# Designs tried in a protein design chat: VHH binders against Protein DOG1-like 4 (DOGL4). Part 67

Target 1, 232 residues: Protein DOG1-like 4 (DOGL4), of Arabidopsis thaliana (Mouse-ear cress) (q84jc2)
Amino acid sequence: MSKMRNLVEEKFLEFYESWVIQLELYLHQLLIAHNNNTMSETELRHLISKLTTHHKAYYTAKWAAIREDVLAFFGSVWLNPLENACSWLTGWKPSMVFRMVDRLRKSRVVLVEAQVKKLEELRVKTKFDEQKIEREMERYQVAMADRKMVELARLGCHVGGESVMVVEAAVRGLSMGLEKMVKAADCVRLKTLKGILDILTPPQCVEFLAAAATFQVQLRRWGNRRHYVTHS
Key: E = the ipSAE of ESMFold2; O = the ipSAE of OpenDDE; V2 = 0.75 times the mean of E and O plus 0.25 times the DockQ between their complexes.

## First folded at step 3 (VHH)

Design r2 (from c13 with S57D; framework vhh_7aqx_2; at its last look DockQ between E and O 0.05; V2 from the best seeds 0.00; counts 0 for: pae E 6.2 > 2, placed apart)
Fold by OpenDDE, look of step 4:
Structure r2 (fold): chain B 232 residues (1-232), chain A 123 residues (1-123)
Amino acid sequence: as target 1 above (232 residues)
Amino acid sequence: QVQLQESGGGLVQAGGSLRLSCTTSGRTFSSYAFSWFRQAPGEEREFVGAISWSGGDTDYADSVKGRFTISRDNAKNTFYLQMNSLKTEDTAVYYCAASEIFYGSDLNEYDYWGQGTQVTVSS
């Protein structure tokens, strides 16, 4: 059943499509950089910076959009069902990136002991932060269910101008809380990403970012294929 | 490494206004998100507000919403805290902070800190 898209969804869909296209371009550059050991450290760092900037652009757009409709990001219409299924609080789960690092280590990336230690510390911290966010979200959900939803239901039964204003205020409050949670999750994501990039050497960063981008792109492609097969 | 320096603090009467500035040293000012924190005597440092690296997003503590505004001027490598309708409870040392990749209300999210500037609101 095709959900009617609202304006926020439509705009963000357009943005996201463009953003993914650009990501693919960067992925190509990352792969070239990875395969060609001819790039200087400065050049690699520049490429890394481009990617980080690209991610910042995503969150800039996201945070602007969630101000208008944070609920749109829960069950995002711009994502396929597979992508949505892999989402944690409207995005990738921060702890997931460590699996990527592990895969890299199993392949060809050699990390020194100091890096391994730092990564493990970061992993623990990230997991802790995730859990904290989850607990807060649970608390929020319970609070909303117990208080705000009841209030909204009560108010919804009264048709009047004042009632409408109260309902709107309540909805805004709920949305703001949810927005806060989403941003908190995003912060954990970004912090985790930064942490990893700070630990890895520039060449390793490039490899990691390439792997991450590849995963994202492939997930989208696979999900799209499955979706079309199921609904065709 | 980014160095931050606060200015603009001082004594102001309740109901008055004050504008704090935080000047950053170095390049890549636009790459950072910035925040303001404050610490009253005997209290923990608390979040006041933050502005994203693009300047398009801001967050504020509930206690200052509607009264305080954060802005940034990339050309001047400076971001600001405009404080209106000041209250005695706003008295604190105000700190600016910077984060390279994100912003939020958690102290641990920020990599660089200013030395702080005293704001005193008298009754």
Scores: ipSAE 0.427, ipTM 0.768, lowest interface PAE 1.4, mean pLDDT 89
Fold by ESMFold2-Fast, scan of step 3:
Structure r2 (fold): chain B 232 residues (1-232), chain A 123 residues (1-123)
Amino acid sequence: as target 1 above (232 residues)
Amino acid sequence: QVQLQESGGGLVQAGGSLRLSCTTSGRTFSSYAFSWFRQAPGEEREFVGAISWSGGDTDYADSVKGRFTISRDNAKNTFYLQMNSLKTEDTAVYYCAASEIFYGSDLNEYDYWGQGTQVTVSS
């Protein structure tokens, strides 16, 4: 179990570091596109497609990894402590991206009234989906403190042989429920991302994706700087 | 634009098998996640199964788990629903659906839909 957990962490760490480097390269392209009013709609859509493909590659790798060890994603070793502190169910909190969308209202590419209404409807739906998942996490946490689980934990402390195996099987069974919850949270993330991209025009999509990538990259840099700063 | 076309529906006896196919005319087939939904007369459209962009992840409705299998063939721009141990309750119009960004059971998130193929399971 511990050995499989370490292998999953090592593999995903290598993947994630490469994935972030590529995100920074895409961010550079997004910033150039945002400042260049000569790009065609086709060129902008191609760039947006590269970003969505990049995010889909992340979820492909993540779901493969959580099938082997979902717990690796709670307190991930590939994230610094600040990134971990800001995570919600192993990733970004979907409703927080609307703060980035609110920034677009003050930008040169102005949102029309119909877009503002659709974004507000999406915000409400996203908050509802988040609350539903939070209730499921509450039920999971309560189930962990259930009388039967407490009794199994007691047995695991004092008994060898088959009793240890029964406890391990029960704990691994609970990991399957946790995997389902993480995938449900990721589905809300994908729904939120898709919804925003469907509402925005290609230039607005480029600006939104640039804002989101900038925040992700800067959060990582802030956390890494704080982690290695000496007090003396 | 992606166009979806179902085939393989028909009449089958309970306990039998059918394989549904959904062929796409779109480019970038490999970038899409695919799903099957069904609708019985007088009922709402319900989720049956989904396959992710890579094909590495699949999900199924509890009512079909162990009996139905979804798969994809990127070389043929086609994905399939293999239906085994069919029950009369499986009688419905079966729809294939596609999304470039979404994978899951939420019908409202799929952008492209086939016109449906009738599956009738007789007792």
Scores: ipSAE 0.625, ipTM 0.846, lowest interface PAE 1.7, mean pLDDT 86
Fold by ESMFold2, look of step 4:
Structure r2 (fold): chain B 232 residues (1-232), chain A 123 residues (1-123)
Amino acid sequence: as target 1 above (232 residues)
Amino acid sequence: QVQLQESGGGLVQAGGSLRLSCTTSGRTFSSYAFSWFRQAPGEEREFVGAISWSGGDTDYADSVKGRFTISRDNAKNTFYLQMNSLKTEDTAVYYCAASEIFYGSDLNEYDYWGQGTQVTVSS
């Protein structure tokens, strides 16, 4: 947070600002579709396809940015487990979207038994994929701790070109590992989103996408309100 | 792209052991997670087990747990399946698969596949 943002992070945040603005425009279309009894299934599917494409574009841009410099995004990756419990590899934990699905089910969204079973299967699969990524993160943290202990011992005993090369190799390994874990997490997020949209009917997809877009837009507006209050 | 080649298949008596190998073409073996799948005639391809790109996380189908062991040797660019206590129902064509991201049981998550090697377990 206190560190000046590098060029990669600045470009992605600029993209994100534009992406959220476009999402807000799609949200208005989703809300109209939700209240419009005259829209055909074809029209609903076209709108759902626009949202799917928009979400894919987000990850495409993100993956390009992390390939350039993944460390530009991580200010908290090595904080203790308690401090990192709310943030999971640069985004919401993939299974968190099922809380939104659960809220929709408690409202007026009616799901048939077959949909409920498929959603539970997807939830279990998503949790399983999360656990695999968590195990990889834990092993990576242990491997880095062991490497850092060896490097610290070498820096204390040896100074010069050999120490620099060992540190450079460790930094490259860390960046590659983080990029792989972030991309794995994002792929689980994308796969879970697509899975939910495949299970839901077109009107249900519109309701779900509207809820998701509302959440994203409100997160951005919260940041703007904090900014204006700070400058008041 | 990654090219995968299985080897080590053959005929073995029930209760016996066999080790399959999967080798890659290229310099990037350590960047991939690997999985073994198998397919008996007339059946769908089923998950056997997987190993992460770091080598520290493995997963196995319930039907082979405790009998099969997956390992990798990055120095030899080789991924192994050690099969012990073989049963006639283990008879199948065994495929290795690779992914940069996933190492689970969903075959659609793997981008690269070998040609397969036949394992036949006789009674």
Scores: ipSAE 0.072, ipTM 0.547, lowest interface PAE 6.2, mean pLDDT 77
ESMFold2 (binder alone), look of step 4: mean pLDDT 82; pTM 0.836

Design r3 (from c13 with T58E; framework vhh_7aqx_2; at its last look DockQ between E and O 0.07; V2 from the best seeds 0.00; counts 0 for: pae O 10.3 > 2, placed apart)
Fold by OpenDDE, look of step 4:
Structure r3 (fold): chain B 232 residues (1-232), chain A 123 residues (1-123)
Amino acid sequence: as target 1 above (232 residues)
Amino acid sequence: QVQLQESGGGLVQAGGSLRLSCTTSGRTFSSYAFSWFRQAPGEEREFVGAISWSGGSEDYADSVKGRFTISRDNAKNTFYLQMNSLKTEDTAVYYCAASEIFYGSDLNEYDYWGQGTQVTVSS
């Protein structure tokens, strides 16, 4: 049943599709840079900056959209079922990036001891922050389920003008809370990403970003293929 | 590390306009989102508005929405707060702030701060 997409969903879908296309282009550039040892540090840094700016653009758009409809980001229609299944509070799980780093270390990336130490510190911090958010989310869910939903249900049975206002207020409150949680999660994502990029050298950053972008693009592709097979 | 410096503050009559500037040091102006905050005497520092890295998004406090506009000039390493239809309630020290990660209304989101510039709106 094709869920009627609201305006926010439609707009963000369009944005996201374009954003992913651009990401693929950047991925291509990253791969070229990775395979081309002739690029200067300045050039690499410039490429890194482009990618980071691209990611920042995503969050700018996201945050604008969630102000209008944060619920749209829970079960995002612009993501396939696989992507949604891999989502943690409307995005990638911050701790996941460390797995990527670990994979890189096993392949070609040589990290000095100082980098390893810093990465471990960042990992611990990131995990801690994730857990904190999860606890808060749990608290929020319990609180909302017990109080607000019951109230909403009761009010829904007495459809009067005053009841509508109360319901609207309750919904607004719920949305605001969710928005806060999403932003908190995004903050952890961004901090984690920044932290990693600060620790890695420019060549390592390029490799990391390439791996991350590859993962994202592949996840989308695989998910799309599976979705089409199931519905055909 | 980025240094921020506000300018353009002063005395203005109610209903008047004022333009604040925040100049940044360094070569990475485009890497930052920027915001304006203000603090009135005896009050907490409050969010005024913010502008994204690309300048494509702006956010404003309800109290200034429609009257204030934030813009940025990457070539000049400067961003601005255009204040129109000023009210006595707008009297405060105005601070500019910068963030590499994200922008919003939370003070803790910003890594760098200016020293502030006084804006006084007289009746």
Scores: ipSAE 0.005, ipTM 0.259, lowest interface PAE 10.3, mean pLDDT 87
Fold by ESMFold2-Fast, scan of step 3:
Structure r3 (fold): chain B 232 residues (1-232), chain A 123 residues (1-123)
Amino acid sequence: as target 1 above (232 residues)
Amino acid sequence: QVQLQESGGGLVQAGGSLRLSCTTSGRTFSSYAFSWFRQAPGEEREFVGAISWSGGSEDYADSVKGRFTISRDNAKNTFYLQMNSLKTEDTAVYYCAASEIFYGSDLNEYDYWGQGTQVTVSS
């Protein structure tokens, strides 16, 4: 198990480093598009499609990895301590993106009243979905301390073929429960992303994606710089 | 724009099997996540199963887990629902759905829908 877990972590670390480098390249293209009003709607939609495809590639790799070792995503080795501290159920907190949308109202592209209303409705629905998952995670954490789990922990101190099999089955059940919750959180992330992109015009989508990518890249740079300083 | 068309519905006896197909028109089939939903008479449309953009992730409603399998064939621009050990409670109109960004069980997030195909399971 520990050997397989090490391989999953190593493989996803390699994937994630490459994925972030490509995100920075896309961010450069988004910033050029945002600062230049000569791009056609078709060109902007193509750029937006590249970003959504890039995020879909992330979830494709993530879901393959969590199927093998979901625990690798709780305190991830490919994230620095600052990135891990800002994580909510193995990724960005869905409601956080509405703060980025709020900054968009002060930019070159302005939101019309109908968009503001739809974004507020989406924010409320996103917060509701977020809270539902938080309640499921709380129930999971409480269940870890139930009578059956306490008894399994006690049995783990007295190894035997029968007790080993029962403990391993319980651990598989725990991992499956966490995988379900992580996938549910990722589905709320995708729903939130889709909702925002559906409401915004192509220029507004470019600005939003640029703001989101900028924040992700800057958070990583700040954490990496401070990590090396604190270790040195 | 993507257009979806179901086929393979019909009448089958309880315990039997049936395979539904959903054929799509469009150049970017591989960029879409697909789902099956069903609606029994007098009931709301409910989730059956979903398959991700890569085909590497699948999810099913608890009522069909172990009996139904969703799959996709990018070369044929088609995705499938293999239904085994059918029960009378599986009687419904089955709809296929597609979303470019979303993956999951929320029907409101699917932008493209087929017209539906009737599945009737007799005892």
Scores: ipSAE 0.660, ipTM 0.863, lowest interface PAE 1.4, mean pLDDT 87
Fold by ESMFold2, look of step 4:
Structure r3 (fold): chain B 232 residues (1-232), chain A 123 residues (1-123)
Amino acid sequence: as target 1 above (232 residues)
Amino acid sequence: QVQLQESGGGLVQAGGSLRLSCTTSGRTFSSYAFSWFRQAPGEEREFVGAISWSGGSEDYADSVKGRFTISRDNAKNTFYLQMNSLKTEDTAVYYCAASEIFYGSDLNEYDYWGQGTQVTVSS
């Protein structure tokens, strides 16, 4: 039990560190593409495909890991406390990404009316799916707080080996429910990302992906600064 | 990694019912969302409906809503399309598809496809 949790955390920490390094390299390529008129539409689509493949690889690895230990993704050891505090069901909140799109609209990204309409439809759909998941999480929390779970927790304080087995069964039940919720949330994240990229033109996709990667990198930097204060 | 096989197609009179099955093999069935698409001759594949991993979310094309129902049976590694009140315009080759990540109408987001089963609705 304890070894599987530590092994999952160790493996995913190694994966995530490499994944973030590669994301930073792709961010550099996105910024070059943003500042450079020499890339053709075909070259831009190829870069965008590399980014989408990179994001898919993250979820592929995550879904394999959550089958072993979904709880590792709530308060993750590979994230700083600020990153963990900003998480909604182990990741970015799908509806929040549209604030980034809105900021780009007010700056250098010009959207035609057809794109604006499609983005608004996607935003509404995304928020709707997000709310479905939140309601399902509420039902799950009510079920976990029912009388049987309270009695199991109380028994854990008074009975030795038998209480351990009951607690382990309850933890497995919690983990299975959370695994389903995390996968559902990840599905909304990926459908929202894909939906935005399908609506935007290739140059607009580069702008969006650069902004998204920049935000993720900055969140790590801001959260990590408290460490430097202790030893600076 | 997952293999999909459709069954249950055939000839049905208009107004009738038919149930298609899609059986899976490979990785656990419960890890996938599933969909049905259809293609009439000379036309592009058209979304019919999808079901999430949990079975808690279903989505249908407007043209079939209220007439068709998707369901899944994780114990049998099978998901189904129940088609009621069939119309001649429902005539097509029906394909099942699976994805670990997406469910909905975008056919490019499905990683695994069956070979298709013919449904013919006669008047």
Scores: ipSAE 0.006, ipTM 0.233, lowest interface PAE 9.9, mean pLDDT 80
ESMFold2 (binder alone), look of step 4: mean pLDDT 80; pTM 0.814

Design r5 (from c13 with I101L; framework vhh_7aqx_2; at its last look DockQ between E and O 0.01; V2 from the best seeds 0.00; counts 0 for: pae O 11.8 > 2, placed apart)
Fold by ESMFold2, look of step 4:
Structure r5 (fold): chain B 232 residues (1-232), chain A 123 residues (1-123)
Amino acid sequence: as target 1 above (232 residues)
Amino acid sequence: QVQLQESGGGLVQAGGSLRLSCTTSGRTFSSYAFSWFRQAPGEEREFVGAISWSGGSTDYADSVKGRFTISRDNAKNTFYLQMNSLKTEDTAVYYCAASELFYGSDLNEYDYWGQGTQVTVSS
């Protein structure tokens, strides 16, 4: 039996499929800009702005959807199992993006001393922000579970309107806490992305965005058997 | 966006106590971490303390540890600073600040600020 999908999951599945197709189209533009030395700085900034807007549109749609059903974003039906396994709080882990920057520095991106210093400061800040979110999630979930379990234990094993209300309050509290954690994680993602793009020059931004989009597209292809065809 | 308004400032004798309040309007109070900063005449704005959006984690400047306590009441959309054992060096304008993610001593992490409330400690 296939996994049932609620309305939020079906709506976001449609959105996400379209969003990824557009990301792939932008990737082609990024690769052209990467290989083409005739584009002006203004043209590069325009392309970077389109990518930034595309990523912001994803979060706009996501935040609307998590208001309705945050649980849909844990083990999402629009992602393959490999994509889901690589997620941290419903998305890419902010601190891991610096591994991509590091690899680009080794192979094709030259950074000046001032950029290197600013990137290291941002990396430390990003990791710190991640750790704060993880600690807050732990404390919140423990406190919420203890509070609701005490109320349920006081009601004993009796089944009735009172125990239903306590369980409903606990579920509502967990959902609100998860929504808050997801939004906090997304804000770290957006601040980290903006921070990197502010430090890098426009050609370097194009290189970074191309690498990031390539990784996302390849992760999707690697995890999806439908993209592999055997010859006969 | 969120809008912040401080209240509860005033004149107090050294050794006394005051409680500052920061009320919010706009989007959900529970989505933000909050901080108090203060600015003495002729000085730069300095960190006093912060509290996470859950209320489970706090941080304080060394100069106020043990004397000041930060708390929040998400049901009332209000963030508090209880100041005890006040000293003349605590005289400053106190500002409430909010961030959607973080609490800490870096004022550049806070996007929203109140107008400030004057605290004057005499003796």
Scores: ipSAE 0.000, ipTM 0.312, lowest interface PAE 10.1, mean pLDDT 80
Fold by OpenDDE, look of step 4:
Structure r5 (fold): chain B 232 residues (1-232), chain A 123 residues (1-123)
Amino acid sequence: as target 1 above (232 residues)
Amino acid sequence: QVQLQESGGGLVQAGGSLRLSCTTSGRTFSSYAFSWFRQAPGEEREFVGAISWSGGSTDYADSVKGRFTISRDNAKNTFYLQMNSLKTEDTAVYYCAASELFYGSDLNEYDYWGQGTQVTVSS
């Protein structure tokens, strides 16, 4: 299991690095688009589409990887400690994006009343979904701790072929449950993102996506710098 | 702060090969992605290639694809540019660069630069 985990981690790390470089390129394009008022709506929509496709690709790869080893995504080796610390169920917390929108509103983005209303509705829904997942996760953890961990501990004391099989089965069961939770969380992320993009105009979408990408990039940068300071 | 130092430059005949090295200072080699750029006389600095933090991903300019290869050795705090099938057009000062966040073609995304090493390809 350790070898498989390592393989999954290595593969996804490579994928993620490639994914990040592409994100950086898109961020650059988003910033250009934001600063250039000459871009047509069609061009903006095309750019937005590229970004959304890029994000979809991430989740496609993620879901394939978590089928093999979901545990690899808890304490991801491809992320720095700060990035990991900011992770909620192996990714960004869905409700966080509304803070980004709020920040944009305070700066230069003007939303009409209808947009504000829709965003608030989406916020409430997103928060509800997050809480639901958290409750389910807690329930799952308690259930697993009570039953499976005790069994695993007992089996760990007996070195034998049958014990190994039981332990493996238990680990698989745990992994399946975690996978389900992670997928649920990802669905909320995707729905929230889609919801926001549906409410915002193309120029606003570009600003939002730029802000989101910037946040991700900065988080990585800050984490790397901190890591350097602590290990120097 | 990371210090970068290039080596391995020199004179080579067209069709020949050359391997450049970039050595970094410090203990945080793995925290950086690395790239190679080059600048010919009178020309702007241009992207050659880049390598990701783990070395699992690379990117190359179209002009050097299939001929140049970038690799890294984390144990030696060194990354390399293997240049094969060199052309006279490859003559330039070659710079290595480091980035915490990026390993693309954008010059402004790199935080640290080497002093450069001259590569001259003769006909």
Scores: ipSAE 0.006, ipTM 0.232, lowest interface PAE 11.8, mean pLDDT 87
Fold by ESMFold2-Fast, scan of step 3:
Structure r5 (fold): chain B 232 residues (1-232), chain A 123 residues (1-123)
Amino acid sequence: as target 1 above (232 residues)
Amino acid sequence: QVQLQESGGGLVQAGGSLRLSCTTSGRTFSSYAFSWFRQAPGEEREFVGAISWSGGSTDYADSVKGRFTISRDNAKNTFYLQMNSLKTEDTAVYYCAASELFYGSDLNEYDYWGQGTQVTVSS
């Protein structure tokens, strides 16, 4: 619906910088909780709740932003080149989090057989959901290429106001389709995150969230240093 | 943890309007995403609409888009489904649902469900 504009990028950049700073503070709390092993179950649940609320704030802001300018999330200005290179449909690839889950097998907090079974079932379903989204995106890209060819062919014969209107309509159509695909991918991310947290105990949830946040923060720090060296 | 209670169901003529309400337990209302699902006799439960944790995002099934509106009132711990231009095909038991960490149309991801309220649309 909305036309593309830099203001969406500027506002989300400001949001994202603050969001990452708060994520680092939560990561510090998760690592203290994990290393000390002295927190009550109530305290652990409260900490887990802070992290899930933080992720919900991210999706709240993201979905508001993509409604205005979904293309801002393809090659995002608030992400360094390394973070952008690791993106799958504007975010983390859902099946990737099972790498963090696999780490729990070496944890002092042992997974019981029932949890291992449920995590494997979730892993299989997550990969299936990913493949379904990838097929839908491929179909979307093929359909868009065909439509764009028709629009460009028409544009070659009609220069001026009519051509501007046709291009604007095509861009809006592209954006609406991409918004739907991005929301579908975010849905798979939320299902995966929810599924893992529902299966794990509070101490295991803390360890999982700490591993995930550590990876996200480290990837950003490494990419920022690499980017400055490359572009300076 | 959270309990859901539907109200507002009943009999209405085709072309009419009806508003369903779902009242929830108080303290954590603002942390939940909410949805409406419906089930016609002999059919599986199908998605109707969803509203995000902040209320800033809504999504609807194609069959109701433009006719139904989902909204939430955090001060009243209640969310609504405003149904306009009702069709006989809208006859179903309507269920409200809630999730802390999911927003969307997948019914399997909702943890809390109401008992359902019957909506009957007569010709």
Scores: ipSAE 0.637, ipTM 0.853, lowest interface PAE 1.6, mean pLDDT 86
ESMFold2 (binder alone), look of step 4: mean pLDDT 81; pTM 0.828

